VH-VL binders against q9ut70. Designs and how they scored, part 2

Target 1, 155 residues: q9ut70
Amino acid sequence: MTIYAFYIYSRKCECVFAHRWKPSDRNSMETLVSQLEQNSIEDDMEKLIFGVVFSLRNMVKKITADQDQFMSYTTSKYKLHFYETPTNLRLIFITNPKIDSLTHVLQQIYTTLYVEFVVKHPLYTHVPPSAEEGGINCEIFRITLDRFVRTLSCF
Below, E stands for the ipSAE of ESMFold2; O stands for the ipSAE of OpenDDE; V2 stands for 0.75 times the mean of E and O plus 0.25 times the DockQ between their complexes.

## First folded at step 1 (VH-VL)

Design k01 (framework fv_clesitamig)
Fold by ESMFold2-Fast, scan of step 1:
Structure k01 (fold): chain C 155 residues (1-155), chain A 121 residues (1-121), chain B 110 residues (1-110)
Amino acid sequence: as target 1 above (155 residues)
Amino acid sequence: QVTLTESGPALVKPTQTLTLTCTFSGYSISSGYYMGWVRQAPGQGLEWMGTIYHSGSSTDYASWAKGRVTISVDRSKNQFSLKLSSVTAADTAVYYCARHTGYSYGYFDYWGQGTLVTVSS
Amino acid sequence: DIQLTQSPSFLSASVGDRVTITCQSTQSVYSNNYLSWYQQKPGQPPKLLIYAASSLQSGVPSRFSGSGSGTDFTLTINSLEAEDAATYYCQQLNSYPPYTFGGGTKVEIK
């Protein structure tokens, strides 16, 4: 498992969408190893997410349009991939640190999945609801996102 | 107005495959809900078995259920089906289908009446 | 996997009493959105009472309420009625399956 989670943050740096991937269960000793790795990942992700929420503006400064290595923030255990849309939505992948920049994948998610299933959905306006208004709550977007991400070669 | 009804055999022999059907009414298959299957052994608590998106595009199973359980949907009949292979006495339970609100909230808002399945020779 | 422990497993109370049932999680629930309470009467399916830890399902009497966050959650019946004799279950989903149910609390009327 190389892609751990996906988040969308609003212009106000509030989380308006979250989705986490967990490894599949197996009837073997490999399952125990996967469970240990998953527990460690969950603990560290909560700390990383808090840091992102608190310092999102500072992380944006590390992204440039012409250098992929500056479109992410890497720790020894995690890599955060960041994409800011023209509407000031901020899309984030959290992956293992060996994965190359996924900024272009985040752009594709925005233009093909988010626009189609959220922006054009009758329940939502062109600008999605704030966190105070319940955020993005669209099941077709969530399932389509999950399906798309699972087709990526780096998943 | 939402109604869920389970149907299937009341008695199944060990090693056979159990097939249950859940028929729903009162909402559209296109409404974006999921359908879950939950069972309850006599005198025991609730045990989740699996969940399927209404289009059939995504399924999730409990770890013990992988390899034994298959959930499918027939949109033309407003029906979901559960197949449980190689049954044993431990599979004796009341089986429920329940509408799931999806991963944003993760709860079951409507339940079928349940169908008792006894595994006995 | 997150595990849910309910306390007590059984209680007996009189009509008019205030009843409290507790649900403890081994890990913080990802968000309060993922904690729900169900009522099951003998011979009937479970019925949703509370979702998102504290939100009352439409059609459920106002004497039922939920509270709590993180690892500790409570279902309260502020004035018990005879029709409330049932087994109550808490349930969580930590953003993705599996779904976990508590062991249940059986409420009997004296």
Scores: ipSAE 0.000, ipTM 0.482, lowest interface PAE 14.7, mean pLDDT 74

Design k02 (framework fv_clesitamig)
Fold by ESMFold2-Fast, scan of step 1:
Parts: sequence; C-alpha cells; structure tokens
Structure k02 (fold): chain C 155 residues (1-155), chain A 122 residues (1-122), chain B 110 residues (1-110)
Amino acid sequence: as target 1 above (155 residues)
Amino acid sequence: QVTLTESGPALVKPTQTLTLTCTFSGYSISSGYYMGWVRQAPGQGLEWMGTIYHSGSSTDYASWAKGRVTISVDRSKNQFSLKLSSVTAADTAVYYCARDLYYDSSGYFDYWGQGTLVTVSS
Amino acid sequence: DIQLTQSPSFLSASVGDRVTITCQSTQSVYSNNYLSWYQQKPGQPPKLLIYAASSLQSGVPSRFSGSGSGTDFTLTINSLEAEDAATYYCQQLNSYPPYTFGGGTKVEIK
C-alpha cells in the first residue's frame, strides 16, 4: 500500500474531511469501531498537515497569482500531493515518497466525486461546514472515494 | 416494501428506439443509490447495460452499449428510463432494472424488477 | 476488462447433496471481496444470496455460504433442497462501475 491518507482543507485552512487507509483492509463493524477510536488520536497529525498546508499557501501567494494549482512536497518519509480548486479548497494525498505525482487524480476526485456527491447534495452550502460543525459529512463521497482510490495502480 | 416495475413495449421493429421505464416505490430517491439495467436474451446469461446515480449526475455504460444506450432519471416520478437505439433481433431479451444502494458500500443489486420481455421483429 | 468464469456450467445432484460452484476472476475484485452470488429460477428475476464474498443476505437460508478472496470464489449449498433448482450467477465490481456477471451454473435436481 502506497497511498496513506486523503484530506480536504477549507480556504481558512481547517481540515473539513479526512480519510485514512490501513494495511489490513476489514469491511466489518470492528473496522468502523477502530476508525472511530483512531480519529481522536489523529487530531495531532491533522494539525501537523494543517501547518504544512498553511505554509505552502502563504508561499504560493507570495510567489505569484498565476501559480499552477498543482504541487507536491516530498520528505524522506512521505510525499504530499496538493491541488487547490477554483473554490479555494485544498485536496491532499499523503503517499509513499517514491510514487509519481497524483495531481491529475486529485483534480479527477474534485470534478467527478466531490462536485457530484458533495456540491450537488441537497444540504450543500456555498461555504463548506467548519471542522467544529463536523466538516464534510457525506457518506457516499467517502465510500466512492475509497473505492476509486483502491483501483489506482499505486495503492 | 421496496418494489421495482419495468414498463414499455413488448414488440419493437428493427432500427427503432426501444424505451423502457422503471418505476420504484418503498424508499426515498434522496437515499444514496445507483439504478442499473441488466438484460437477458432467451436461454442466455445476465448482461449489464449501465447504471445511473439517483441524482442523474453520473452514468456508466457497458463498452458495447456506449453510443446506443442512454439512461436517465426523473426524480419527480420516481422513474429511471432506458433508451436503446437502432435495435436488431440481437436485442430481443428480458430487461430488468435493479437497485444498488451505493452509500452502504454495496456494489451489488439488492432489489430487482420482475423483468419485461422485449421482442424485436418486423 | 474483468471477466468471470463459472464452473461447472451445469450440474445435476440429489436432495441432501453438498454442491459447490466456483467463480474465477481474471483480475482481483474490488477490495478482494466485492463479489456477489445470485439465484435465478425460471421465469423469475435474480435474487441476491451472498454479497461481499461471504455475507448472507437477510432471509436467505443458512445452507448457502460463500467463500474466497481476490480472484477465486466459491458458493456452497451444504444440503441441497428441491427448491434450489435454479441458475446461479456470480457478479463482481472492480471500481464503482462497471459490473460483470459470470456465465451461470444451472443446478438440476435428479
């Protein structure tokens, strides 16, 4: 498995969606309970990623207004793939550092999954729900994202 | 109780367009699901034709069906429709509509219509 | 481009027999377990028996069971009943679509 996590951050740099992939795939009630417990521990990781995204956002703004919305940041332990949408959402993959750019995949997720299952949802508002409000809580988006990502050759 | 009912002509002439409608009841269209169309020629197996997301925003078709098949949804009538253009005798089959409740991580069809036999002949 | 091959295509067995039907995929199914089994009796629509390779659908008798992972799956009827005379189909999903069905296995009672 080379794709570790997927995140969506708002223009205020709040994490409004998070999804992690585990080495052992279990589609049982035990897996759901495990995920619920681990999400409370993952808060620190989300804050770390938030810091990286905030720094990247400020760097892009200082360089140029015509900057390409697709970028990546590589460390020895992971590679962060970044895509900023026209609505100022930031879509992020955290992966194995050796895989190629997934920017086209992030754009595809936005146009085919996010727009279809979140934006067109009857309860959608122009401003994404804050993290305090529970963020983007769309079960069909989460399920279709999981299915789509698992079909990628690099998963 | 969930029910799916196919309706449409029993006989279609070659080169015409076949139009079938699936009417569903017993659940809300606002629930996250896909509606699929599957056909079965006499004495043959099941052949998937395509699926549509309940809002109509996403459709997928079998490779042979692209360019011939159009699936649409009318949420106000609780209906899904299939149009198959330029029919030939090879399109003679029983046509089923079937539901996939996708937000439940299903990827399978839990409810099926009774099926409607369509014969293509002059 | 995933294809499903069922074997055997036809079998004849007696009430009380243990019957096994195999389904082989040319590629791993989604999450290694997104494979379902259906029963179709003459003149009737297919009925879901098993989903996620081994999960029994509500209302289906416990004599039916599914097993397997990845590319090789089996449907077992541990004690055949007269009402089990039908054609059985496996079905897979590799991504959200497309769906593909196996060629079917016809089970007749002697």
Scores: ipSAE 0.000, ipTM 0.485, lowest interface PAE 16.9, mean pLDDT 74

Design k03 (framework fv_clesitamig)
Fold by ESMFold2-Fast, scan of step 1:
Structure k03 (fold): chain C 155 residues (1-155), chain A 121 residues (1-121), chain B 110 residues (1-110)
Amino acid sequence: as target 1 above (155 residues)
Amino acid sequence: QVTLTESGPALVKPTQTLTLTCTFSGYSISSGYYMGWVRQAPGQGLEWMGTIYHSGSSTDYASWAKGRVTISVDRSKNQFSLKLSSVTAADTAVYYCARGRYFDWLPFDYWGQGTLVTVSS
Amino acid sequence: DIQLTQSPSFLSASVGDRVTITCQSTQSVYSNNYLSWYQQKPGQPPKLLIYAASSLQSGVPSRFSGSGSGTDFTLTINSLEAEDAATYYCQQLNSYPPYTFGGGTKVEIK
């Protein structure tokens, strides 16, 4: 298994959606997935992910200010894939470090799954609810995301 | 125009709990800042104690400080506080509060003047 | 825990000299560049000089510069002034936070 977790962060850097796929070898990942499963440590992981995302954006701006905000960050234990939407949502995959960038897949999830199952939902608002308000709570989006990700050749 | 000011007792007896308050002005608590405490024993270097996220939702402590230090924030008063339990002579130090800047690489960009706390019987 | 070692612990130099202080980390700092330098004069709080290993803080004189990446970092004062007599500290961020400070380097003017 190579895809470990998926997150959506709002423009205020709040985690508004989380979905996890437990790896077979959990210990191979420095406990990142297990830490995210603990209520008391979720804020710390959110801050860490935001810090990485912020760093990646600044690196891209130093090289090419006119290009899309596509980026990834690799450690020995995992790879973070990042995509920022035109509406300032940040979509993130956490994966095995050996797989190729999934930034195009994150864009596809946004344009195909998020738009169809969240934006077109009768209860949609232009700004996603805060984490304290329950975040993005759309069962159809979660189910279709899970099915789609499982069809990827790198899963 | 950012100002941080530490306040609290100058003398504390061994085994008591030290409580320090940091009052800030010139900015509002927002998602862009952390609030931290750093101490310095006489003639020694800087030692980080802990930080708290802007909303008070999360705290981080130095490994030695876990179980002894509690940091909290009171947004209505523009204050954050530090409680250090079971003090000993080794806790004699100048205590600083410092604003951590979330954007622009997370440095401590503003510091209070520091308050000297002496632990003695 | 990431530990920071500064060299030298003490330095004595003359006005106009180029002064170099090093900071070594036991493992790579966050993103290889989350390292800051602070100046502390006697009786005063620390003052931020450099962040992101090499970025000069607003209001800090251009004679100060930082360099390095990963585990090895350097603070340089290109032409020492009398007002630069101080203790200098490096500081790293391993995660968001915790923070670790180096032991400090005291710079004295001859």
Scores: ipSAE 0.000, ipTM 0.484, lowest interface PAE 16.1, mean pLDDT 75

Design k04 (framework fv_clesitamig; at its last look DockQ between E and O 0.29; V2 from the best seeds 0.00; counts 0 for: pae E 10.6 > 2)
Fold by ESMFold2, look of step 2:
Structure k04 (fold): chain C 155 residues (1-155), chain A 121 residues (1-121), chain B 110 residues (1-110)
Amino acid sequence: as target 1 above (155 residues)
Amino acid sequence: QVTLTESGPALVKPTQTLTLTCTFSGYSISSGYYMGWVRQAPGQGLEWMGTIYHSGSSTDYASWAKGRVTISVDRSKNQFSLKLSSVTAADTAVYYCAREDFWSGYYFDYWGQGTLVTVSS
Amino acid sequence: DIQLTQSPSFLSASVGDRVTITCQSTQSVYSNNYLSWYQQKPGQPPKLLIYAASSLQSGVPSRFSGSGSGTDFTLTINSLEAEDAATYYCQQLNSYPPYTFGGGTKVEIK
């Protein structure tokens, strides 16, 4: 399995959407190893996600150059792919450390799925809804995201 | 103008594998949509069979179709195909290919004209 | 998984009549009620009329409308015309595993 999770963070660094892909069932030893890796990855990546999102906001405020908003971080356990939209929405993939950058995929998710299902959502009074309001709770967005991600060759 | 055209045999014998091909005109199959197959037995309703992503990397099948149906894509020929194994008389139907527009609302926006396939000894 | 039951299976009505067709699903159709309606005339492929329960497809006459949410959906033809003689199918969009069609409603002009 190469793509583990997808997150959206608001401009206030709040997680407003999360989706995780479950590892395939395996024999008992493989299942145990997968569970241990998953727990360790989730703990570290939540801390790393907050740190990355916070650091990028502060750095971008102090930079006047036309810099690319694409970036990734790689450890021995996982790779974080990051894309920030013009409205300071932050889209994140967590993946196997050996795959190529997916920041272009994150941009596509924003321009197509997010715009169609979240921005145009008839019941949201502002976009994205705050974490306190329950964040992005649109089922069709989650389903469509899952189907799209499963089309990626690296999945 | 997007046009889909089904092609394949009109008559297939029981136990054989039915192979149908759908060819796109006015649309490149590489444009990021799912393509699907729907069939309709004579005098009956529509039955979804499955869909495939244009790259071939993702397929979805109806629960009855798993193990019998294979959908594939040939992007170089602007075509996608259906294989239905071990056919019986119950598989006699008009077979439609269609484009699934799930990006804007999850519906089939373009349909072929359909091809009648009869399963008979 | 999701079964769609249409009612009635057949109806006959006069030009100018209001026609109502229902579609019931075995589980709620979530998120903006993504259920679609198709029209199929004899010897022709289906044609999309309504998507997302109530959104009219481009080029479809305004006499067609859709309504409903959750498990109960309705297609209405406000003033039936002779060209509306066809079979109508509902389709749900958010099933896992894959989506299904209703059994159809044949509409004839008296």
Scores: ipSAE 0.007, ipTM 0.555, lowest interface PAE 10.6, mean pLDDT 77
Fold by ESMFold2-Fast, scan of step 1:
Structure k04 (fold): chain C 155 residues (1-155), chain A 121 residues (1-121), chain B 110 residues (1-110)
Amino acid sequence: as target 1 above (155 residues)
Amino acid sequence: QVTLTESGPALVKPTQTLTLTCTFSGYSISSGYYMGWVRQAPGQGLEWMGTIYHSGSSTDYASWAKGRVTISVDRSKNQFSLKLSSVTAADTAVYYCAREDFWSGYYFDYWGQGTLVTVSS
Amino acid sequence: DIQLTQSPSFLSASVGDRVTITCQSTQSVYSNNYLSWYQQKPGQPPKLLIYAASSLQSGVPSRFSGSGSGTDFTLTINSLEAEDAATYYCQQLNSYPPYTFGGGTKVEIK
């Protein structure tokens, strides 16, 4: 399992979508160990995401032209992949640190999945997703995203 | 032309494992397709069993199929395989493999001719 | 599980008749139309007729059309031909588990 989580942040730096991938084991002892390890990574990820999102918020105001060039941030335990859409959404993958840039994958998710299942959704046609209103509640988007990500060679 | 062909035993004994193979041609395995397995008992309707992405990294199974069905892929041979364990007479059916284009839609655009599997002693 | 109910389960009609088959989902579907229609003749595999509720598959005669959204979908054969004697199935992808087929509608020519 090398892809841990996927997030979408709004222009206001509010989390409007979150999905996490859990280890899939059939051995009960291995399953428990994998869950404990994953929970530890998730706690660290929340701190990392906050710090990165906060930094990106300030960078956008200073260097708008350089926004496209900030593609990833790597620690010893995980790597954050980043893509900002034309609509000012910020799509993030958290992965194993050895995974190559997934920026183009994030762009594909936006153009093929987000536009089709969220932008064209009747609930969001006139009112874009916001954290105040519960974020993105489109189940087909979550299902399709999960299927797509599991097809990646690095999953 | 896209072609899908199912192959496997026509007769399987109760309690054994049924193994079927779907061989495809006429398109690239790397093009982002899923392969699905659908069966049809004599005189009955269509029942979806599961789907797999061409790389083998993603599989979805019907609720009843979890624990009994395993779908796999051999990209070097352009083959998908279905294994159904602990078969009974209720598993007698025509088995189809069918291609789904993930990016173009959520439907099966090409189907194999089907292979009849009878479970009896 | 989302369930698809087809109505009627059986119909008998004459060549030239307009035939309508309905497919109802147990759950409301919002902006997506992941509903397809298939035709199956005896001894043959299913053949895709309509996808995305209303899009006609290449090579399928124009007398076939699909309509509907949300929970209610319809397949129409504008002028029935003798070769249209078959069982018709609707299929959707809207929820997990991903694929559900309707029970089928058998169309016989008088």
Scores: ipSAE 0.006, ipTM 0.536, lowest interface PAE 13.0, mean pLDDT 76
Fold by OpenDDE, look of step 2:
Structure k04 (fold): chain C 155 residues (1-155), chain A 121 residues (1-121), chain B 110 residues (1-110)
Amino acid sequence: as target 1 above (155 residues)
Amino acid sequence: QVTLTESGPALVKPTQTLTLTCTFSGYSISSGYYMGWVRQAPGQGLEWMGTIYHSGSSTDYASWAKGRVTISVDRSKNQFSLKLSSVTAADTAVYYCAREDFWSGYYFDYWGQGTLVTVSS
Amino acid sequence: DIQLTQSPSFLSASVGDRVTITCQSTQSVYSNNYLSWYQQKPGQPPKLLIYAASSLQSGVPSRFSGSGSGTDFTLTINSLEAEDAATYYCQQLNSYPPYTFGGGTKVEIK
């Protein structure tokens, strides 16, 4: 398994969805994710991830032309993949550092899974999810996401 | 109407490889569908063998089946295949193919009628 | 690997009776959506009854219901009918294999 976690952040920069996969290897990131889950420190992880993304995005905007987009960054232990939707949702994958960019996969998750199961949900009020309201509580989305991710060649 | 049909030999000799094919109709192969194989020995319970994603990109096997079972897909023929190597009398069972639809959450919502395979010399 | 234990393995009841079958997992199921119940009559393939622990499959009589969470799940037949004579199986399709079936519960009508 090379995919460790998936996050969705609202336009207000709040984490509205988080999913973590069980570690298969003794990777530091997998271990960290596991430890955070066990210690109920999920909120801190979510904030940290967004902080990094926010900083990097700002850096990209400051240094490069407008057409340049932040897609991913890599450490020795993990890679962060990023996609921002037209509705300003931020989708993030945390993976093994050797995994190629999954921006297109994140886009697919948005257009196929999020739109289908969250946006088109009968109870969807066309208001973007907020963390205060419990975020994305669609269990079908979670289940489908999990199954989808497992079908990826890099998983 | 969704239909699944198992086909293959009814009799297989010990040590040989059991090969079955599941032909489906009534739906198109698309994201969200898996095909699973389940067997049932005479008078026994259901035993999951493995599952394959419609594109073949992902395959899962039961622990006991790993190394013995191979599941494949031929999209051009609307077929899924099961190969079980080195069969013994213990592999005598009715073999079912079943569809998983994770989009709707209807896991194993459609089943074939099953085909009895007897392992005998 | 996750194991599912059904109880009882066999039960005999009368028409009109309330029947309860339990399925216990050795590990907590990730989500209730991963637990399903099947009915199998002799000479027939299994038929999906309940998915996501408590959701009734289309076409299944309302006398069937599912409940439970975590490690303990229950299939209930509120008023047993003669046609309900069958073997019932639970299955977990958790995030990771194996997608194990329970041992089955044979229901006979007195």
Scores: ipSAE 0.017, ipTM 0.622, lowest interface PAE 6.8, mean pLDDT 85
ESMFold2 (binder alone), look of step 2: mean pLDDT 88; pTM 0.902

Design k05 (framework fv_clesitamig)
Fold by ESMFold2-Fast, scan of step 1:
Structure k05 (fold): chain C 155 residues (1-155), chain A 121 residues (1-121), chain B 110 residues (1-110)
Amino acid sequence: as target 1 above (155 residues)
Amino acid sequence: QVTLTESGPALVKPTQTLTLTCTFSGYSISSGYYMGWVRQAPGQGLEWMGTIYHSGSSTDYASWAKGRVTISVDRSKNQFSLKLSSVTAADTAVYYCARDYGDYEGWFDPWGQGTLVTVSS
Amino acid sequence: DIQLTQSPSFLSASVGDRVTITCQSTQSVYSNNYLSWYQQKPGQPPKLLIYAASSLQSGVPSRFSGSGSGTDFTLTINSLEAEDAATYYCQQLNSYPPYTFGGGTKVEIK
């Protein structure tokens, strides 16, 4: 199974963090297939992610009423995993559609990596700038996120 | 600072297709935006017609406008266009383009100056 | 979709008066505060005055203020000036279009 990308969207539904994984370290014919699949997905990823995040705002009252902050959206090409934090950040994985729910993994990333390395960082702001303006510029978070994700059995 | 300018014919005959263009200037670093079209008949209020995401990937129309209105984007020219088919006297109005500065904004700023379109024989 | 009703549709007031315009929504607006107010003078495009129910747009005089949440919103002009003769519109967006405008309130100076 493959994890293609990780995003954080702010309270304003602005992308504030983006990280993509290349299949270059996977040394099989499946690696080539995964690369072609990822490239095809990336052609539509901006449109899809924006559209899904936008539609989630329409459901925000329903999510709050249910007290359920976990969501997923599946197509034939990929699965989008959501986790909305208590601070209204939206953490997103884009993966192969056959991967089981990663909502608990997203919650773990928030509580153990984001809080420790981003929120407690000396240069942290409560309203991070959009990715176009530099986003969350925390190298240690990016490094530890990458390391953590590579240890997952579904990577 | 961004500015919007509407352009198109001032007079259109009934049954024809009205085509209006909105030209965008003054590049912004905003992470994303929507361009909306809003019209106002003489002496009447503001009526939203439709909105398109800046990349052209998502377009929404008012319920009455579905089937009659098409909004498109030409990024090479920094232009957004509105086509309204089968016009009647009821389509006589000032047409505005206006920018929504992206997610969670939900309001329009800036607005174009507006262009008056009269539908008559 | 959400409908917005403005009251009154017309008012006439004197310079120095405190003027209030209300906007009522058939359903709670997004996040209970996604409600904006615009001013439109004859022959001009609308001008954003207030966003997020109570935030004053830069360059707008401090005599304008917005209040309310959920379904009931108010625009207040603390001390009316002659230049405030205009039509005022409220507007909402739930998390997805359509954008909805109120019917407008025309303010005339006596």
Scores: ipSAE 0.000, ipTM 0.482, lowest interface PAE 16.0, mean pLDDT 75

